# Miniprotein binders against p81326: the designs that were tried, part 178

Target 1, 226 residues: p81326
Amino acid sequence: MLHFGGFIMEINHISKILEKEREEYIRNKVEEYLKQGFSKDDAVNKANQSWRTYIGHRIQDVIYNLLKKFLKDSGLKVTTDKALNNRNLPEELDKVKRLIAINYGEYLFLPDADVIVYKVENNDIKIIAIISVKNSFRERRFETTYWKLKLKESPVTSHIKVFLATPDKDNEISYKCPNGKPKKMRIILEYELDGIYFLKEDFEETEKAKHFGKIVEDIIEISKKL
Below, E stands for the ipSAE of ESMFold2; O stands for the ipSAE of OpenDDE; V2 stands for 0.75 times the mean of E and O plus 0.25 times the DockQ between their complexes.

## First folded at step 14 (miniprotein)

Design mb40 (at its last fold request DockQ between E and O 0.82; V2 from the best seeds 0.80)
Fold by OpenDDE base, look of step 17:
Structure mb40 (fold): chain B 226 residues (1-226), chain A 85 residues (1-85)
Amino acid sequence: as target 1 above (226 residues)
Amino acid sequence: GSPEEEYRRILEKAKKILEKIKELLKETGDPELEKRAEQLIEFAEYLIRLAEEYLEEGRPKIAIEWLELAVRFLQMALELARKES
């Protein structure tokens, strides 16, 4: 459906545009932190941390809006964990929140769910997929895997597909065995998750590792089987 | 021209493309292509809003990049609309 050669190319541009901000952002933040009295080294480190947070949210927002627009005509709805973080939710979103909750005995907690895809049929909510969006992995390498495994533990949530979307700028998971050395992170993520979708061209494609341009079709197909 | 002037130029281009798409879609006979075109348009409109945010923040260069991306999505929609006519 969306396999316009042009569509794939434009998806790759999203990540490139976001990266163009980095130098200016870092420079401005370094200056700001220097004015606050931080050392040069501390200012640089803080600026880099700020950038990671900033760019992470930006890419999540873009992907959320993309999925929202391209899934709507298939009768699929899209929300975010942020939207669910409210005391007064509409009934529909309250149901969504409950249907992705993980049981820890006395407590229920939500998985990290940057994007949540669901459908409404006869007033019943069916959760289809959770998409984790990661610009970089650094300190959160297996976080998405943890949530996938936790969701599998309950018959209420075991059917939920968990996908990872990433530009993988640092080539942390783009290839399984570059130079004959296994990339532990790629192998584990691909094994545990239902799919990995890349917002780039240079990666090792497999049945589970695909270009992000295929995610819409894959989600629609899954939704038809539920 | 200034980055702001360039932004305005590209925005006007985007608007003209959008108008042309809307005209063509009135004559379309393929519902599936129409839906795809509409999806592209809606995403382009989001990108235009995003570009506006950057412009308001005083970052016209990045705003232009997003706006150019929006135009490319609109061009894709236009191509679909033309196939339906």
Scores: ipSAE 0.820, ipTM 0.920, lowest interface PAE 0.6, mean pLDDT 92
Fold by ESMFold2, look of step 17:
Structure mb40 (fold): chain B 226 residues (1-226), chain A 85 residues (1-85)
Amino acid sequence: as target 1 above (226 residues)
Amino acid sequence: GSPEEEYRRILEKAKKILEKIKELLKETGDPELEKRAEQLIEFAEYLIRLAEEYLEEGRPKIAIEWLELAVRFLQMALELARKES
């Protein structure tokens, strides 16, 4: 771990770069919606929602590529829930899908698992971790904890680590007791999840709340014990 | 001084750093150092491709930001290769 501090600090630039894009993105989208005939207020609201979707997808893509590159030499493979929803799945990914899916009677659903880390040993597949990537917590704030609890219900999936990765730009979960009052979202997420990884410098660090740059080492260590 | 000229200058810097890393790694016999440097290089190459996408979309200022991040990862690989050599 010769460059640990530098690696952590440079990863925090990802969210900083995306934030620099925000103003131009919003301006362009507002103009687009105004040309479509929306009112100013509606255009602004739609542009902000578009931005949240866009930045979420971009963060997910960067995280996916980061994990794929840095976990490859440890015998770990990375996929996404989007890839698992394709109809023409290779046999390996079909097995991954079946190992993580949750049965609700006549329905079968994948958990909120933006990124999935697994290993293959002698054609057997072991799911190591899932990472949920959240840009904000305005909606579906506890969805990730729900999936953790569902995965714990079966011995087949109870070993799977469930992580949350977030820039948390608005400090919705960065501190446990901001202004002396407990923050329900942070406390519950930290209690229920196996880890929260922040794509920024300023947050309250704990044994479960860490800089995102530590996630690679943590996943590798977990895979050795599994 | 245009953003496109700035992008080109940074890209040439990235290429020079990459060539220097390759030279230094040829002289090392440490397989763990080579693996770590290769990981940093591969992620930097992804970031360069991402920067190229932004440039093609006509957003050179944002493209420069992603390219600068790629250079930072290449610099980490260079520092790793220099310490071993």
Scores: ipSAE 0.807, ipTM 0.920, lowest interface PAE 0.7, mean pLDDT 88
Fold by ESMFold2-Fast, scan of step 14:
Structure mb40 (fold): chain B 226 residues (1-226), chain A 85 residues (1-85)
Amino acid sequence: as target 1 above (226 residues)
Amino acid sequence: GSPEEEYRRILEKAKKILEKIKELLKETGDPELEKRAEQLIEFAEYLIRLAEEYLEEGRPKIAIEWLELAVRFLQMALELARKES
């Protein structure tokens, strides 16, 4: 972490900005859909669906840019799943794509790697980490875990760290035993993944569950061992 | 003043802070602190571009939130640069 200026606190503030935007966004989208002739219930449901898609992209873009700026001087490069799905890939990104792709017989699929960190040394590419960005855990809560387990099966990909980044606004995975009852989702995600990084102030910190501001230092340390 | 006027005022403050950082970094003796200051500046520049997108979409209140965050990252960079000189 940066020892000057309260870096972690300012990164956590991103979550507060997104919370302020949510109320205005939903209100405006509901009004927009009502003017288009949708019922009140449909307008609310469509506004909430629109927000989930919109905020997911915003969080991913912020994380991508943060990592790109703060890892650049450590010899590390950052790309996205979107970039890897371009029809005409630069040679370097084509190699990155091949190094994270998983074989399913006649088919090859990419894991849910919203952000990918790698390094290039003497034209050789080494994948350091993939980061899955999740705004909510209503569905597909163990999808990141599935990809981690698949990557572990191959000597080519078993070294790749798999991280989850989330604001977890609804406290779905913020605590292991809220009200004395074990939270299966938090416990399993922490156990199976290499780390969970929270874009929020309040959560149960562990060796693997950390403030998002710590991810830069963690990735740099991992890269030094590879 | 309008939110658009408030946005311009904060942007002008950001530009002045950036000018002060660049002037202080001309005297830099610590490469690691200079590197950290540049990283903070580059991220702040990203946040300013993001704020401008919100402003252009007619969302000045949210634009101001992102711009103020950019100023705080510039202030961190300024603090690092000042400890150098």
Scores: ipSAE 0.792, ipTM 0.910, lowest interface PAE 0.7, mean pLDDT 88
OpenDDE base, second read of step 15: ipSAE 0.819; ipTM 0.920
ESMFold2, look of step 16: ipSAE 0.797; ipTM 0.915
ESMFold2 (binder alone), look of step 16: mean pLDDT 83; pTM 0.802
OpenDDE base, look of step 16: ipSAE 0.819; ipTM 0.920
ESMFold2 (binder alone), look of step 17: mean pLDDT 83; pTM 0.804
ESMFold2, fold request of step 18: ipSAE 0.767, 0.777, 0.788; ipTM 0.907, 0.914, 0.913
ESMFold2 (binder alone), fold request of step 18: mean pLDDT 83, 83, 83; pTM 0.810, 0.805, 0.807
OpenDDE base, fold request of step 18: ipSAE 0.801, 0.800, 0.801; ipTM 0.914, 0.913, 0.914

Design mb41
Fold by ESMFold2-Fast, scan of step 14:
Structure mb41 (fold): chain B 226 residues (1-226), chain A 85 residues (1-85)
Amino acid sequence: as target 1 above (226 residues)
Amino acid sequence: GSPIEEARRILEKAKKILEKIKELLKELGDEELAKRAEQLIEFAEYLIRLAEEYLEEGRPKIAIEWLELAVRFLQMALELARKES
């Protein structure tokens, strides 16, 4: 298998396209809300809220399709939390849902698993990894680490790798010690999670903090060790 | 030209690159390179469909960004298809 720097660079370019879309989207939504009679401040706030929801779905869809195309020939399958919440769930996805669910007494909840990678062997399903996609720095910063720690508690789920994928456009977790001051969020996320994959060019790379384009090879390698 | 004309130009460029890749893949003996090239093609086709959605919504400038990215993935596939095994 070949490593392509061009692949990584073009994957990182996705974040630049999304940033161009953000400016156009917000401008259009502000105009729309102003025409509806909202104040300038309310229009801006509503436009930003609308963007966060919209782009979260777009990034998740792009990541899902990328992983699906690049993992299929390695015997790996990809699904989403949205697919697992559909009515009349296929037997295979119903099994995936059961293997990733966390027990809270009388209740079962799915972790923050925007994208799920699994394999099927002789009708048995093995979950390889879950990827939490975070576009907004205003989301609860340690939500993904909470799910990682919960999954570790059960022998059914303890092997599942938990990854964070993010453009991190506001540089909240891009560097451990910018200007000599430790960033607790970056340090804790890197420590607790199995990996952080950035959809951006500039960040501090480590063994666990990588360009998103490297996730394909990493997942394939992990799947071979199961 | 207009953004719509530019989008059509990029789509035609993508089709030409794709046809060249198909020709070269018939002669490529390296199965891993062929597999990777096919994966790049399938992702590029996804990006083209995404761009077509933006065009339908009347957003050709953003559509062009996704189309140009698709062409760059097709160019990577072409480079793999041309590689000597």
Scores: ipSAE 0.778, ipTM 0.894, lowest interface PAE 0.7, mean pLDDT 87
Fold by OpenDDE base, second read of step 15:
Structure mb41 (fold): chain B 226 residues (1-226), chain A 85 residues (1-85)
Amino acid sequence: as target 1 above (226 residues)
Amino acid sequence: GSPIEEARRILEKAKKILEKIKELLKELGDEELAKRAEQLIEFAEYLIRLAEEYLEEGRPKIAIEWLELAVRFLQMALELARKES
């Protein structure tokens, strides 16, 4: 519905802006760690680690707010796993939390769910989608697929769509077979997940691999079938 | 001007565009266009708040980038609002 060329172009700028922050952030953090008594090498390493964590949260927050604003008029609600990490939840969020929980026998655990999209109809909550937001794939490359597979194991959660949103800045999953060589990660992620959405232009588009600008429409269409 | 001055300039521009759009939205007869415009506005407002956080942190250069993005979203909303006027 909001799939117009201008919107797509502006989405691509989100990740670019975030990456522009890196140099300043690293410099400031290095200075901070030096003041704390760390060596130059340690300060640089700590700053880089801090950046990875920081930028990951920042992109998640931006995407969360984007989805929240662009899905609201469709009667869809958006929350995060962080919002669910509370002892005293409102009834609605407590239900959401329970409806995404994965059974490990004696224990229930939540999947990594950076963004959770759900609807409320007749006082019943239906979970529509979980969106995992990854700035890079340096760590836990298949974690999202793990959660998708776990969600499929229960009739309570098997209907939940799991999407990956990424700028893929390192071009790790943008193409299936660059230079005729299959990229295992792209192929597996696309196979296991319900969709991959890129916050960039330079990627191989498929039925499941789309520009992030299409995610709102896709989620709305899924919500109509549930 | 300084990055801070430039950020303030863009912020004021964004606020003026917001005011104009809000006036036009009151006259929109197409509910779908109105909703779409409102979505763009609300996201732009988020980006403005984000930029203000960067300004408070003393990081005006990054704030400018977010403000410019916000303005572009507001311009998109304005164009939608104008199609029915």
Scores: ipSAE 0.793, ipTM 0.910, lowest interface PAE 0.6, mean pLDDT 91

Design mb42
Fold by OpenDDE base, second read of step 15:
Structure mb42 (fold): chain B 226 residues (1-226), chain A 85 residues (1-85)
Amino acid sequence: as target 1 above (226 residues)
Amino acid sequence: GSPIEELRRILEKAKKILEKIKEALKETGDPELEKRAEQLIEFAEYLIRLAEEYAEEGRPKIAIEWLELAVRFLQMALELARKES
């Protein structure tokens, strides 16, 4: 069990470090876009858009590597949807890809799966969990929920746990009923998903809403039941 | 000192901690604690590489932050390794 107080505190620093980059990143991008001939307002807007994309990928990469390292000794493997976007996949990853695919009749599509945790036993692959990593909820607030619901519709994928990992920097889902007012997004996400994991301290903890430091243990426990 | 000097300082600190961990792990008797220590080390090594990437991109201030985080993970690993001895 990696649940020691120091570990939790250090996880919280990940998002803080990433946010410290923003000012410098924006400044540099604005300058770049100005040199390309954009107006100041356009340059700022483009820089902000670029930042959202950039920081999203950065936090996903950090979380991916964290999970990869801390799940390794439990015999669990970790991949990403990006790694599956290849025509020439190793057999193992090709199987992983097929086992998370969602049926739309004539077409199969993959869910958004920033991190995929699976195990290999006797040459059989079992998908354990999909972790969606979101830095902010400005766009596609319920997309993770959509994918969870779609995965439930098939006996092939219904067992797959879907987790959300977020620093929730804007406190959009940190509390269920702040000041007695229900936060729709928190309530729905917590209801539909198998868990929400926060890379921060200031949140309302519940059975499904936990600190990110607990995700490794939770995944390992789930893996033992599959 | 300059951000680059500070980066070097922290990197050297990290290396020293890594050596101490390796020494401590040679005497470890608890396989579970050893695994935990190794996990922390591997993640710290990732963070060190991440810091190096930022440094190469000309962003030493952010690199320092990642490297400091790496050092803290290494310290945690060292503490675990010492508890086993």
Scores: ipSAE 0.745, ipTM 0.892, lowest interface PAE 0.6, mean pLDDT 90
Fold by ESMFold2-Fast, scan of step 14:
Structure mb42 (fold): chain B 226 residues (1-226), chain A 85 residues (1-85)
Amino acid sequence: as target 1 above (226 residues)
Amino acid sequence: GSPIEELRRILEKAKKILEKIKEALKETGDPELEKRAEQLIEFAEYLIRLAEEYAEEGRPKIAIEWLELAVRFLQMALELARKES
């Protein structure tokens, strides 16, 4: 029933709600900055910057809650990079953090793992997937790809699936160029990553580029093979 | 009409659908169907809480959008509970 057509359609509707919120948010923030004495151009620029930060957190929260609710009955657990950076980390989450951390000599860094899916078997933790959530590809376009390549270098992390989830409102990776070729960014992201899940109705679907509503069953199938 | 009155109307609609789901689940003996319906209900409850946050922030129009989405997930849960899938 998770592949019920209505389910996929309603998940895609999240993108439309976020777009309506953008218009209201930008208008209110522009007014706020104008009252603070900023010029119209500065107010607009600051409002757009504020929106990018705000919406990133909102999309991550929605995706986290969706995955948590729909994966719990499959023996799968869901956490966030925010939870892993908490001061009072439970033993289970400390183990999750250690299993996804990448070594840079004297330093350990977490990948761009906005949402993390794992399972627990006999007190051992197996990381299934990490999901990077991107609302825009204007800057740091290949950041998720960088983390995928780094994770592949270690036998501890090489099995971890790396997914991108995005509404791609600005059609930065959804559509082809006029000559019928996919955009370079789309080609690279799809080639290097294990999948791209779109929170929108219209995009060029492939075996790796899918509607976000399909992520739940995909993760469950992956977990059965680990 | 007032966005606040529309918000109240949709919230009451959600409550009525939840009661219908509870009644339908009493008659359903399929554990997998019950599990799927419960997942849809829990996600809908998250969306209702999200809508309440937006309303409290003085954004009833966006709250209505999230609440209407919650109602549609509850309708899916009701269809599963009734075996009308």
Scores: ipSAE 0.772, ipTM 0.895, lowest interface PAE 0.8, mean pLDDT 86

Design mb43
Fold by OpenDDE base, second read of step 15:
Structure mb43 (fold): chain B 226 residues (1-226), chain A 85 residues (1-85)
Amino acid sequence: as target 1 above (226 residues)
Amino acid sequence: DPEIEEARRILEKAKKILEKIKEALKESGNPELEKRAEQLIEFAEYLIRLAEEYIEEGRPKIAVEWLELAVRFLQMALELARKES
């Protein structure tokens, strides 16, 4: 539906815009930390850490809003784990929260779910997909895989598709076997997850590894089968 | 600030495109294309709000980039709306 060339190109620009902010952001944060009394080296390190957190949230917010707008007319609803982190939830969101919860015996915990896609039919909620959004894989490389495997362990959550969305700027998972050497992370993520969606063009496309522009159509198709 | 002025210019451009889309959609007879156009418009409006936040934070350069992206989405919406007429 939205798989037209123009849309794909504009999605790629999202990641590019976010990267353009980095230099200015780092400079401003370094100055801030220097004023707080940190050394130059400490200020730079802290600024870089701050940037990673900041840009991670920004890309998540953009992708959330993108999916929310482009899935709306299909009768699909979109929320986030942050929205579920409330003691007083509307009934609908409380049900969503319960339907993605993972059992650890005495405790229920939520998976990392940057974006949650669900539908409401006859007052019943069906969780369709969880999308993990990662700007980089410097930390917690297999975290999304962990949650996918945990969701598979319960008949309540086993049907939930888990997708990864990333610009993969460092080309950590863009190719399976660059220079004839297998990229362990790409192979494992593609094997364990239901799909990987790239906000870039320079990647090895497979049945599970696609451009992010296809995610809306894929989610809609999955929703029709549930 | 030249970047703020540029942001204002792009915002005005976005508004003009939005008006053109509204006019084109009034004559539209294809509900599917209309829905797609509306999705693009809503996302562009989000990007405009995002850009405004950056302006308020004193970061007009990055705001301009978001506004330019918003305009491109609006142009796509306009193209869809015109195909329906």
Scores: ipSAE 0.789, ipTM 0.908, lowest interface PAE 0.6, mean pLDDT 91
Fold by ESMFold2-Fast, scan of step 14:
Structure mb43 (fold): chain B 226 residues (1-226), chain A 85 residues (1-85)
Amino acid sequence: as target 1 above (226 residues)
Amino acid sequence: DPEIEEARRILEKAKKILEKIKEALKESGNPELEKRAEQLIEFAEYLIRLAEEYIEEGRPKIAVEWLELAVRFLQMALELARKES
């Protein structure tokens, strides 16, 4: 498919645009904090923290809108954890929230589900997939894995596919060690998760680790089996 | 600001390309290709709105990057429409 290949490459270009924003954003934030009286070191540290929060929200929003547009004609609906945390939920979203919640005795918690894909069939809701979006790993490297393992323990949630979507611009999980072996974090994430979708060109695809542009077709195929 | 003025000019050009390609898609005879092309157009429309937000926030250089990507998706939609016409 000539069109399909072009689509995948253009989707990967999203990560390049986001990376171009980083230098300008950090430069402007450092300048802002210096004017507020922060030291150079504090201004740089604070600017980098601000960038991590900003870019995390931006990439989640882009991925949400992409999936919403490309899945709408397949009978699939897309929502976000932000939408599910609203006080006044429509009945449909309240049901979605209940179907992904994990039981801890007297308490229910939502997994790290930045984007949720579901379908409505005869007034019943079926959760297809949750997608965790990570621009970087650092302190949160195994959050997605933890939530996948918890979801597997319940018959209500065990069918839900858990995907990771990431540019992995720092090559934290797409890079191989000098001996050709993937790093420990990559091995664990790929083993436990249902898929990893990279918004980058330079990596070796596997059965579970793919270009992000392939996620649309994969989700549609999964939904047909449920 | 010359950069903001240039980004605004590119934004208006992208909006005109969007309208022309929406018009061209009405002539497609294949329902599956028409749906895919429409999805590409809707995503491009989102990217155009995103670019407008970047201009409003004083980041015209990045806005232009989003507009150029949007136009490439619009060209892809036009190619799909032409395949069956």
Scores: ipSAE 0.775, ipTM 0.896, lowest interface PAE 0.7, mean pLDDT 86

